# VH-VL binders against q0aze0, part 320

Target 1, 268 residues: q0aze0
Amino acid sequence: MKIILVNNRFKENTEKKAQEIAGQLSALNVEVIIDNGLDEPYAGTVDFIMVLGGDGTMLRAARRYGQRAIPVLGVNMGTVGFLSNIEINELAEYLPLILREEYSLEARMMLEVAVFQQQSLLTRVFCLNELLLRSNSPRMLSFALEISGQKLEPYRGDGLIVSTTTGSTAYSLSAGGPIADPQLDAFIVTPVASHIINKRPLVVSPEREISLHLLEEREAIIGIDGQIKMDFGAENRVLIKRAPHPLLMVNLKAKPFFTSIDRSLQRQ

## First folded at step 14 (VH-VL)

Design BB12 (framework fv_ragifilimab)
Fold by ESMFold2-Fast, scan of step 14:
Structure BB12 (fold): chain C 268 residues (1-268), chain A 122 residues (1-122), chain B 113 residues (1-113)
Amino acid sequence: as target 1 above (268 residues)
Amino acid sequence: QVQLVQSGAEVKKPGASVKVSCKGSGYTFTGYYMYWVRQAPGQGLEWIGVINPDSGGTTYNQKFKDRATMTVDKSISTAYMELSRLRSDDTAVYYCARGHEYETYLDYFDLWGQGTLVTVSS
Amino acid sequence: DIVMTQSPDSLAVSLGERATINCKSSQSVLYSYNNKNYLTWYQQKPGQPPKLLIYWASYRESGVPDRFSGSGSGTDFTLTISSLQAEDVAVYHCQQYYSTPLTFGQGTKLEIK
């Protein structure tokens, strides 16, 4: 068995824990590749991906490995989040099930984001939570939104979020989007501080293609999962569609999504 | 060994074009954005543009957009930057530089080529 | 365009003493969603390409001595060398990578007094 252990280089405790866990796995004849998230992803075949850290580390792992159809387990080290399944102090208890491949998988849809500069493809990125388009200046944006070739009335405001259902509890929630069951596949389109009173979040089929471009000369930013950031100007357009493969999230322990989000909302 | 190796120094006349090459080795060439930066003698650094080595997609600094062309040959892990209609104030050391984080567009540069001196004189 | 301004243009510091270089951006380079400052410091010695020292405003690149530190957020940033060594004589450049065009400060020449 070959496992990729993804950790956060910027967390000293996570790096030390990763080395400790790698040693334990090697003692069980498991080959371990350590990925600190900054260098290129491991190119070889692996059987399992273990992510040590919070939601941010999981988002990075999903971007790097999500399209390979490899089981990904989130192991939390202390920070409360939605993308981990077990705590670090539970790992020893669950390790025999991991090695025997005795677990269930939750398929979580991902976005495929293609950003064009005029006629050329600038970047093609996958993400688990969302794409955020937002203004890079004090001025509001005016931008065109097309859904499966249908041109909607222009949005005017600080920006727009196109989210997966997994991302419904991330930045889309902060912008007033609905909470979605992550077992559903859908795009959630949430306006950010819209100046247009009647603009509402949309929930659309994940088979739809969503296209965005600016209607006036403004500087904007595209953000992907809060980690990747790109300029977005009048010469740019973005195309968003369902990624070819879902992220396969390991479920070893029942995690009550609705009670977790309800508790979180009461603390705002 | 992870490295970027650039072509040698060039001397050009005003109005000519120059094409600088930058060969990457020791890493997945298509996985990191490639940036071009120049530095005139005794001056600061000036960004020319960025290219995605996988797609060939480019973003140029508006100052250079009409004269600079960035391309990539993936088969030999080499990026190119061509600057046309050269003027004396284009005399500079031209660098290629690699973004640090895999597939990250707006990034900092952890790996630099050795530089190519381009001298434009009559 | 984001304009990067360094101060001073030139600085002479005695060996073992603290050197402080400032960098100011014309607009914030803090991305609120990831809480990161898109600000980097490079060291450049004569005849050499720039070398990465500090990224994300305050993180030291691997292999960079502990005497180098970065601080600041938003528009005002500082590079500090706590105890100047002979090999630290160089030009230091700040850079923003918050938006294109990517821009650099004019550079600060650090010399031994």
Scores: ipSAE 0.623, ipTM 0.855, lowest interface PAE 2.3, mean pLDDT 90

Design BB13 (framework fv_ragifilimab)
Fold by ESMFold2-Fast, scan of step 14:
Structure BB13 (fold): chain C 268 residues (1-268), chain A 122 residues (1-122), chain B 113 residues (1-113)
Amino acid sequence: as target 1 above (268 residues)
Amino acid sequence: QVQLVQSGAEVKKPGASVKVSCKGSGYTFTGYYMYWVRQAPGQGLEWIGVINPDSGGTTYNQKFKDRATMTVDKSISTAYMELSRLRSDDTAVYYCARGHEYETYLDYFDLWGQGTLVTVSS
Amino acid sequence: DIVMTQSPDSLAVSLGERATINCKSSQSVLYTYNNKNYLTWYQQKPGQPPKLLIYWASYRESGVPDRFSGSGSGTDFTLTISSLQAEDVAVYHCQQYYSTPLTFGQGTKLEIK
């Protein structure tokens, strides 16, 4: 068995714990590949991905490995979040189940984001939560939104979020988007501080293609899962569609989504 | 070992074109963005553009957009930067540099080529 | 375009003393959604390409000696070399990677006094 152990390179405690776990797995005849984010993703065949950290570390792992159809387990290292399944102090208890492949998988849709510079493809990235288009200046954006060839009336405001259902509790929620069942495959399109009062969040089929471009020269930024940042100007166009493969999240422990989000919102 | 190796020094006359190559080795060439930067003698660094080695997609500094062309040959892990209609003030050391984060567009450079001196004189 | 301005243009420091180099951006290079400053420092010795020292304003690149440190946020950044060594004689460049065009400061030449 070969496992990729993903950790946060900027937290010394997490790095030390990753080395400790790698030693324990090696003692059980498991080959461990450490991914701390400094090198390219491991290209070889692996059986399992274990993510040590909070939601941010899981988002990075999903971007790097989510399209490979490999089971991914989130192990929380103390940061509260939605993407981990077990706590680090529970790992020893669940390790026999992991090694025997005695767990269920939950599929989470991902976005494929393609950004063009004029007619050339500048970048293609995958993400688990969302793409955020945002103004980088005090001036509001004027931009076009097209859904599967259907051109909507121009948007005017600070930006737009296109999210997965997993991303419904991230930036989309803060911008007024709905809370969505993560088992549902859908795009959620949420305006950011729209100056047009009738612009509402949209929930659309994951089979649709969404495109965005600016109608006027403005300074704007595209953000991916709050981690990747890139310029977005009038010469740019972004195309968003469902990624070819969902992230396969390991479920070892019951973590009911609706009661968890309800408790979180009640405590705000 | 992870490295970028550039082509040798060039001497050109005004109005000519120059094409500098940059060969990557020891890493997945198509997984990292390639940047081109120049440095005139005794001056600071100036960014020319960036290319996605996988797609061939490019973004240029507007100062160079009508004279610079960046391309890649994935089969030999080599990037190219061609600068046309050369002027004497294009005399500089031209560097290729690799972005640090896999598949990330706006990035810092952790690996640099050794540089190619291009001298433009009549 | 984001303009990067370094100060001083040149600096002479005695061996073992502290060297401080400043870099200012014409607009913020802090991305509020990930709370990171898109600012790097490079060291360049004569006849060599630049070498990465500091990224994200304060993170030291692997293999770079502990005496190098970066600080600052938003528009004002500092590179500090504690206890200057002879091999630290070089030109130091700051760079922003917040937006295109990517821009560099004019460079600061560090010499031994």
Scores: ipSAE 0.733, ipTM 0.879, lowest interface PAE 1.6, mean pLDDT 90

Design BB14 (framework fv_ragifilimab)
Fold by ESMFold2-Fast, scan of step 14:
Structure BB14 (fold): chain C 268 residues (1-268), chain A 122 residues (1-122), chain B 113 residues (1-113)
Amino acid sequence: as target 1 above (268 residues)
Amino acid sequence: QVQLVQSGAEVKKPGASVKVSCKGSGYTFTGYYMYWVRQAPGQGLEWIGVINPDSGGTTYNQKFKDRATMTVDKSISTAYMELSRLRSDDTAVYYCARGHEYETYLDYFDLWGQGTLVTVSS
Amino acid sequence: DIVMTQSPDSLAVSLGERATINCKSSQSVLYSYDNKNYLTWYQQKPGQPPKLLIYWASYRESGVPDRFSGSGSGTDFTLTISSLQAEDVAVYHCQQYYSTPLTFGQGTKLEIK
């Protein structure tokens, strides 16, 4: 068995823990590749991906490996989140089940994001939570939204979020978007501080293609999963569609979505 | 070995064009954005532009937009920066540099070429 | 464009003493959604390309000695060398990667004396 351990190089203690876990796995005759985010993703075939860290580390792993149809397990190292399934202190208990492939998989849709400048493709990336278009100055944005070629009335406000259902509890929630069952495949389109009172979040088919561009020259930013950031001006266009493959998330421990989100909302 | 190797020094006359090459090795060439930066003798660093080596998509510093052309040849893992209508004040060391994080557009540079001195004189 | 200004232009520090270099941006380089400062520090020795020292304003690149540290947020940033060594003689550059065009400070020349 070959496993990739994904950790966050920006967290010093996480790297030490990854080395410790790699040693434990090697003692069980498991081949381990450590991915701390420095280089390109491991290009060879692997059987399993173990992500050590919080939701941010999971989002990075999904971007790097999510399209390969390999089981991905989130192992939390202290920060409570929605994307981990077990805690680090539970790993020893669950490791035999992992090695025997005694777990279920949950498919989570991903976004494919393509950003253009004029005729040129600047960036093509995959993400698990969302794309955020936001003003980078005190000035309001004026922008066009197209859904499968249908042009909506221009938007005015601070920005827009295009989210997966997994992302419904991330930035989209903070911007007033609905809570979506992760079992559903859908895009959630949530306005950020819209000046039009009746601009509501939209829930649309994952087969739709969503296009965004600015109607006036403004300073704006595209953010992807809170990790990739780029300028967005009047010469730019973004195209969002469903990624070819969902992320396959490992379930070892029951994690009831609705009671978890209820508890989270009560604490806020 | 992960490295960027640039073409050798050039001496050009005013009005000519220069094309500097930058060959990447030891990593997935198309997976990292390539940046071009120059440094005039005794001066600071100045950004020229960035290219996506996979798509060929480019973003230029407006100062260089009408004279600089960035291209890539994926078959030999090589990026090029051509600067036309050279002036004496284009005399500088030209660097290629790789973005730090895989598939990240706006990034800092963890890998640099050795530099190419371009001298523009009569 | 974001203008990066370093101070001082040159600095002479005795071996073993602290060196401090400042960098100011004309607008904030802190991105609110990821809470990161899009600022780096590079070291450049004569005849060599710049070498990455600090990223995200305060994170030290692998292999860089722990006497180097970065601090600051928003518009005001500092590179500190806690105990200067002979090999630290170089020009230091700050850079923002918050928005295009990517911009650098003018550089600070660090000398021993």
Scores: ipSAE 0.402, ipTM 0.774, lowest interface PAE 3.9, mean pLDDT 89

Design BB15 (framework fv_ragifilimab)
Fold by ESMFold2-Fast, scan of step 14:
Structure BB15 (fold): chain C 268 residues (1-268), chain A 122 residues (1-122), chain B 113 residues (1-113)
Amino acid sequence: as target 1 above (268 residues)
Amino acid sequence: QVQLVQSGAEVKKPGASVKVSCKGSGYTFTGYYMYWVRQAPGQGLEWIGVINPDSGGTTYNQKFKDRATMTVDKSISTAYMELSRLRSDDTAVYYCARGHEYETYLDYFDLWGQGTLVTVSS
Amino acid sequence: DIVMTQSPDSLAVSLGERATINCKSSQSVLYDYENKNYLTWYQQKPGQPPKLLIYWASYRESGVPDRFSGSGSGTDFTLTISSLQAEDVAVYHCQQYYSTPLTFGQGTKLEIK
């Protein structure tokens, strides 16, 4: 068995814990690759990915490895989040199940985001939560939204979020989007501080293609899962569609989504 | 060994073009953005542009968009920057640099070429 | 364009003493969604390309001595060398990678007194 341990290089305790776990796994004849973000993603075949950290570390792991159809387990290191399944102090209890491959998988859809400069492809990125288009100045944006070739009336406001159902509890929620059951596959399109009062969040088929471009030259940015940031001007276009493969999240411990989100909302 | 190796120094007349090469080795060439930066003698650093080595997609500093062309040849892991209609004030050391994070567009540079001195004089 | 301004233009510091270099951006380079500052510091010795020292305003690059530290957020940033060594004679450059065009400060020349 070959396992990738993904950790955050900026957290010393997480780095030390990754080394400790790698030693334990090696003693059990498991080959371990540590990905702390210093090198390119491991290119070889692996059987399992263990993410040590919070939601941010899981989002990075999903970007790097999510399209490979490999089981990914989130192990919380003391940060609060929605994408981990077990706590670090529970790992010893669950490790035998991991090694025997005795767990269930939840498929979480991902976005494929392609950003163009005129006809030239600047970047293609996969993400688990969302793409955010936002103004980078006090001036509101004027932009066009197309859904599967259907041109909507122009948007005016601070921006737009195109989210997965997993991302429905992330930035889309803060912008007034709906809470979506992660068992559903859908795009959620949520306007950010729209000048047009009747622009509502949309829930659309994940088979749709969504495109965005500016109608006026403005300073804007594209943010992908909050981790990748790009300038976005009138010569740019973004195309969003369903990624070829979902992220396969490991479920070792029941995590009741609706009671968890309900409790979280009452604490705000 | 991860490194960027640039072509040698060039002397050009005003109005000519220069093409600087930058060969990457020891890493997945198409997985990291390549940036071009210049530095006039005794002056600060000035960004020219960035290229995605996989797609060939480019973003230029508007100051150079009219005269600079960035390209890549993936088969030999080499990036090129051509600057046309050279002026005396284009005399500078030209650097290629690699972004640190895999497939990240706006990034900091952890790997630099050795630099190529381009002298433009009559 | 984001304009980067360094101060001082040149600085002479005795061996073993603290050196402080400042960098100011004309607009914030803090990405609030990630709470990260898109600011880096490079060291450049004569005849050599710049070398990465600090990224994300405060993280040291692997292999950089711990006497180098970065601090600041938003628009005001500082590079500190806690105990200057002879090998630290160089020009230091700050850079923002928050938006294109990517821009650098004018540089600060550090000399040993």
Scores: ipSAE 0.767, ipTM 0.879, lowest interface PAE 1.1, mean pLDDT 90
Fold by OpenDDE, second read of step 15:
Structure BB15 (fold): chain C 268 residues (1-268), chain A 122 residues (1-122), chain B 113 residues (1-113)
Amino acid sequence: as target 1 above (268 residues)
Amino acid sequence: QVQLVQSGAEVKKPGASVKVSCKGSGYTFTGYYMYWVRQAPGQGLEWIGVINPDSGGTTYNQKFKDRATMTVDKSISTAYMELSRLRSDDTAVYYCARGHEYETYLDYFDLWGQGTLVTVSS
Amino acid sequence: DIVMTQSPDSLAVSLGERATINCKSSQSVLYDYENKNYLTWYQQKPGQPPKLLIYWASYRESGVPDRFSGSGSGTDFTLTISSLQAEDVAVYHCQQYYSTPLTFGQGTKLEIK
């Protein structure tokens, strides 16, 4: 068995833990690759990905490895989040199950985000949570939204979020988007401070395509999972589709999503 | 080893064009954005543009948009920057540089070519 | 465009002493959502291309000595060499990658006093 340990280079505690776990796994004749984000993604074949840290680390891991159809386990290291399945102190207990491949998988839809400069593709990214279009100034944006070729009325506001159901509990939620069951595949299109007060979030079929472009010369930002930043101007357009492959999240331990949401909302 | 190797020095007359090459090795060429930066003698660094070596997508500094053309030949892991209608103030060392990340062109540069001196004189 | 201004243009520091170079951006290069400063420092020795020194304002590139450190946030940034060594003689450049066009400071020439 070959396992990638994904941690955050900027979190020293996760680095040390990764090394410790690597040693333990090696002692069990498991080949281990550590990915702390400094280097390009490991290109070799692997059987399992273990993410050490919080949601941010999971998002990065998803972008790096999500399209490879490898089981991904989130191991929480003392943070609050929605993407980890077990705690670091539980790892020893569940390690035998991992090694025997006795776990269930949950497929999570990802986004395929393509950003263009006129007709040229600048970047293509697969992401687990969301794409954000946001003004880079106190001024509102004017932008066009198209869904499967259907042109909606121009949007005016601070921005727009296109999120997966997984991302519904992230920035989309803060912007007033609905909480979605992670077992659903859907786009959630959430306006950010729309000029039209009654502009409502849209729940869109994953079979549809979403396109965005600005209607005036303004400076905007594209944000992906809160970790990737890109300029967005009048000459740019973004196309959003369902990624061809979902992220395969490992379920070793039952985690009640809805009760967790209730608890989280009570704290806010 | 991971490196960028650029073409040799060029001497051009005003109004001419120059094409500088940059060959990447030791890494996945199409996995990183390639940037072009120049430095006039005794001056600071100036960004010219960026290209996605995989898709061919480009973004230019507006200052060079009408004169600079960036291209790539993926088969030989080589990037090209052509600058037309050369002027004396285009005299500079031109660098290719690799971005650290692959997901965005808003990036810093972790690998540089050795530079190509382009001299424009009558 | 974001204008990067370094200060001073040149400085001379004695061996073993602290060197401080400042870089100011005309607007903030802090991305609030990520809480990261899109600021990098390069070291350029004569006849050589720039070398990556500091990224995200405060993180050292692999192989960079501990005596180098980056600090600051928003619009004001500082590169510090705690104890100047002979091999540190170079021009230092700050660069923002918050937005296009990517822009650099004018450079700071560091010499031994």
Scores: ipSAE 0.776, ipTM 0.912, lowest interface PAE 0.8, mean pLDDT 94

Design BB16 (framework fv_ragifilimab)
Fold by OpenDDE, second read of step 15:
Structure BB16 (fold): chain C 268 residues (1-268), chain A 122 residues (1-122), chain B 113 residues (1-113)
Amino acid sequence: as target 1 above (268 residues)
Amino acid sequence: QVQLVQSGAEVKKPGASVKVSCKGSGYTFTGYYMYWVRQAPGQGLEWIGVINPDSGGTTYNQKFKDRATMTVDKSISTAYMELSRLRSDDTAVYYCARGHEYETYLDYFDLWGQGTLVTVSS
Amino acid sequence: DIVMTQSPDSLAVSLGERATINCKSSQSVLYDYSNKNYLTWYQQKPGQPPKLLIYWASYRESGVPDRFSGSGSGTDFTLTISSLQAEDVAVYHCQQYYSTPLTFGQGTKLEIK
């Protein structure tokens, strides 16, 4: 068995723990690769990904490895979030199950985000939570939203979020989006401070495509999972689709999503 | 070893064009944005543009948009920067540089070529 | 465009003494969501390309000695060499990568007094 341990190089506690776990796994004849984000993603084949940290680390891991259809386990290290399945102090208990591959998988839809300049593709990214279009100035944006070729009335506001159901409890929620069942595949399109006060979030089929572009010469940014930032101007457009592969999240421990929402939201 | 190797020094007359090459090795060439930066003698660094080696997508500094052309040949892991209508003030060392992240071109540079001196004189 | 201004343009510091270089951006390069400053420092020795020194304002690149440190947030940043060594003689550049065009400071030449 070969395992990638994903941690955050900027979190020393996770680095130390990764080394410790790596040693333990090695003693059990498990090959271990540590990915702290410093280097490019490991290109070799692996059987399992263990994410040490919080939601941010999971998001990064998803972007780096999600397209490879590898089981991904979130191991929380004292943070508040929605993407971890077990706690670090529980790892020893569940390690035998991991090694025996006795766990269930939950498929989470990811976004395929393509950013263009004119006709040229600048970047293509798979992400677990959301894409954010936001003004980079105190001025409102005017932008066009198209869904499967249907051109909606121009939006005017601070921005727009296109989120997965997984991302519904992230920035979309702060912007007034609905909380979605993570077992549901759908886009959530949430306006950010719309000029139209009653502008409502949209729940969109994952079979549809979403396109965004600015209608004015304004300074804007594209944000992906709150970790990737890009400039976005009048010459740019973004196309959003369902990623061809879901993230395969390992489910070792039952996590009551709906009963824990209120408590989790109070902590955030 | 991970490195960028650039073409040799160039001497050009005003109005001419120059094309500098940059070959990457030791890493996945198409996985990282390639940047071009120049430095006039005794001056600071100036960003020219960026290209996605995989897709060919480019973003230029507005200052160079009409004169600079960035291209790539993926088959040989080589990036090219062509600057046309050369002027004396284009005399500089031109660098190719690799972005650290693969997800965005808003990035810092963790790998640099050795530089190519381009001299423009009548 | 974000204008980067370094200070001083040049400085001489005795061996073993502290060197301080400042970099100011015309607008904030802090991304609020991630709380990261899109600011990097390079070291450039004569006849060589720039070398990555500090990224995200305060993180040292691998292999960079501990005597180098970056600090600051928003618009004001500082590169500090706690104890100047002979090999530290170079031009230092700050760069923002918050938005295009990517821009650099004018550079600071550091010499031994």
Scores: ipSAE 0.622, ipTM 0.867, lowest interface PAE 0.9, mean pLDDT 93
Fold by ESMFold2-Fast, scan of step 14:
Structure BB16 (fold): chain C 268 residues (1-268), chain A 122 residues (1-122), chain B 113 residues (1-113)
Amino acid sequence: as target 1 above (268 residues)
Amino acid sequence: QVQLVQSGAEVKKPGASVKVSCKGSGYTFTGYYMYWVRQAPGQGLEWIGVINPDSGGTTYNQKFKDRATMTVDKSISTAYMELSRLRSDDTAVYYCARGHEYETYLDYFDLWGQGTLVTVSS
Amino acid sequence: DIVMTQSPDSLAVSLGERATINCKSSQSVLYDYSNKNYLTWYQQKPGQPPKLLIYWASYRESGVPDRFSGSGSGTDFTLTISSLQAEDVAVYHCQQYYSTPLTFGQGTKLEIK
């Protein structure tokens, strides 16, 4: 068995813990590859991916490895979040189940994002939560939204979010989008501070293609999962589709989504 | 082991074109963005553009957009930067550099070529 | 374009003394969603390409001595060398990667007194 341990090098306790866990797994004849984010993703075949950290580390792991259809387990290191399944102090208890492959998998859709500079493909990335288009200046944007060839009336405002259902509780929620069951596959399209009266969030089929471009020359940016940014000018176009593979998240214990989000919304 | 190796020095006349090569080795060439930066004698660094070696997609500094062309040949892990209609003030050391992040071109450079001196004279 | 301005243009520091180099951006290079500053520092010795020292404003590249540190946020950034060594004589460049065109400061030449 070969396992990738994903951690965040810049969180001092996770690096040390990753080394400890790697040693324990090696003693059980498990081959371990440590990915602390500094080098390119491991190119070989692996059987399992264990993510040590918070939601941010899981988002990075999903972009690096999510398209390989390999089980991914989020192990929480003390940060509150939605993407982990077990706590670090529970890992020893669950290791036998992991090694015997005694767990269920939950499929979470991902986005495929392609950013073009004029006619050339500049960037192609995958993400678990969302793409954010936003103004990079005090001036509002004017932009076109097309859904599967259907051209909507122009948008005017600070931006737009195209989110997965997993991302419904991330930035889309803050912008007024709906809370979605992450087991559903759908795009959620949420306007950011729209100046057009009653531009509502849209929930559309994940089989749709969504494209965006600016109608006026403005300074804008594209953000991916709140971690990656790219410039977006009038010469740019972005195309968003469902990614070929969902992220396969490991369930070792029940995590009740609805009671968790309900409790989170009570805290301000 | 991981390195970028550039072509040798060039001397050109005003109005000519120059094409500089940059060969990557010891890493997955298509996994990282490739950048071109120049430095005139005694001056600071100036960014020319970036290319995605996997897709061939490019974006340029507007100052160079009409004269610079970046390309890649994936079969030999080599990037090229061609600058046309050369002027005396194009005399500079031209560097290729590798981005750290494979997911975006807004990046810092963790690996640099040795540089190629291009002299534009007379 | 984001304009990067370094100060001073040159400085001379005695061996073992602290050296500080400043870099100012014409607009913020902090991405508020991720809380990251898109700023890096390079060291360049005569006849050599630049070498990465600091990225994300304060993270030190592997192999770089711990006497080098970066600080600051938004528009004002500092590179500090806590105890100057002879091998640190070089030109230091800051760079922003928040937005294209990617831009560099004019460089700061560091010399031994």
Scores: ipSAE 0.813, ipTM 0.899, lowest interface PAE 0.9, mean pLDDT 90

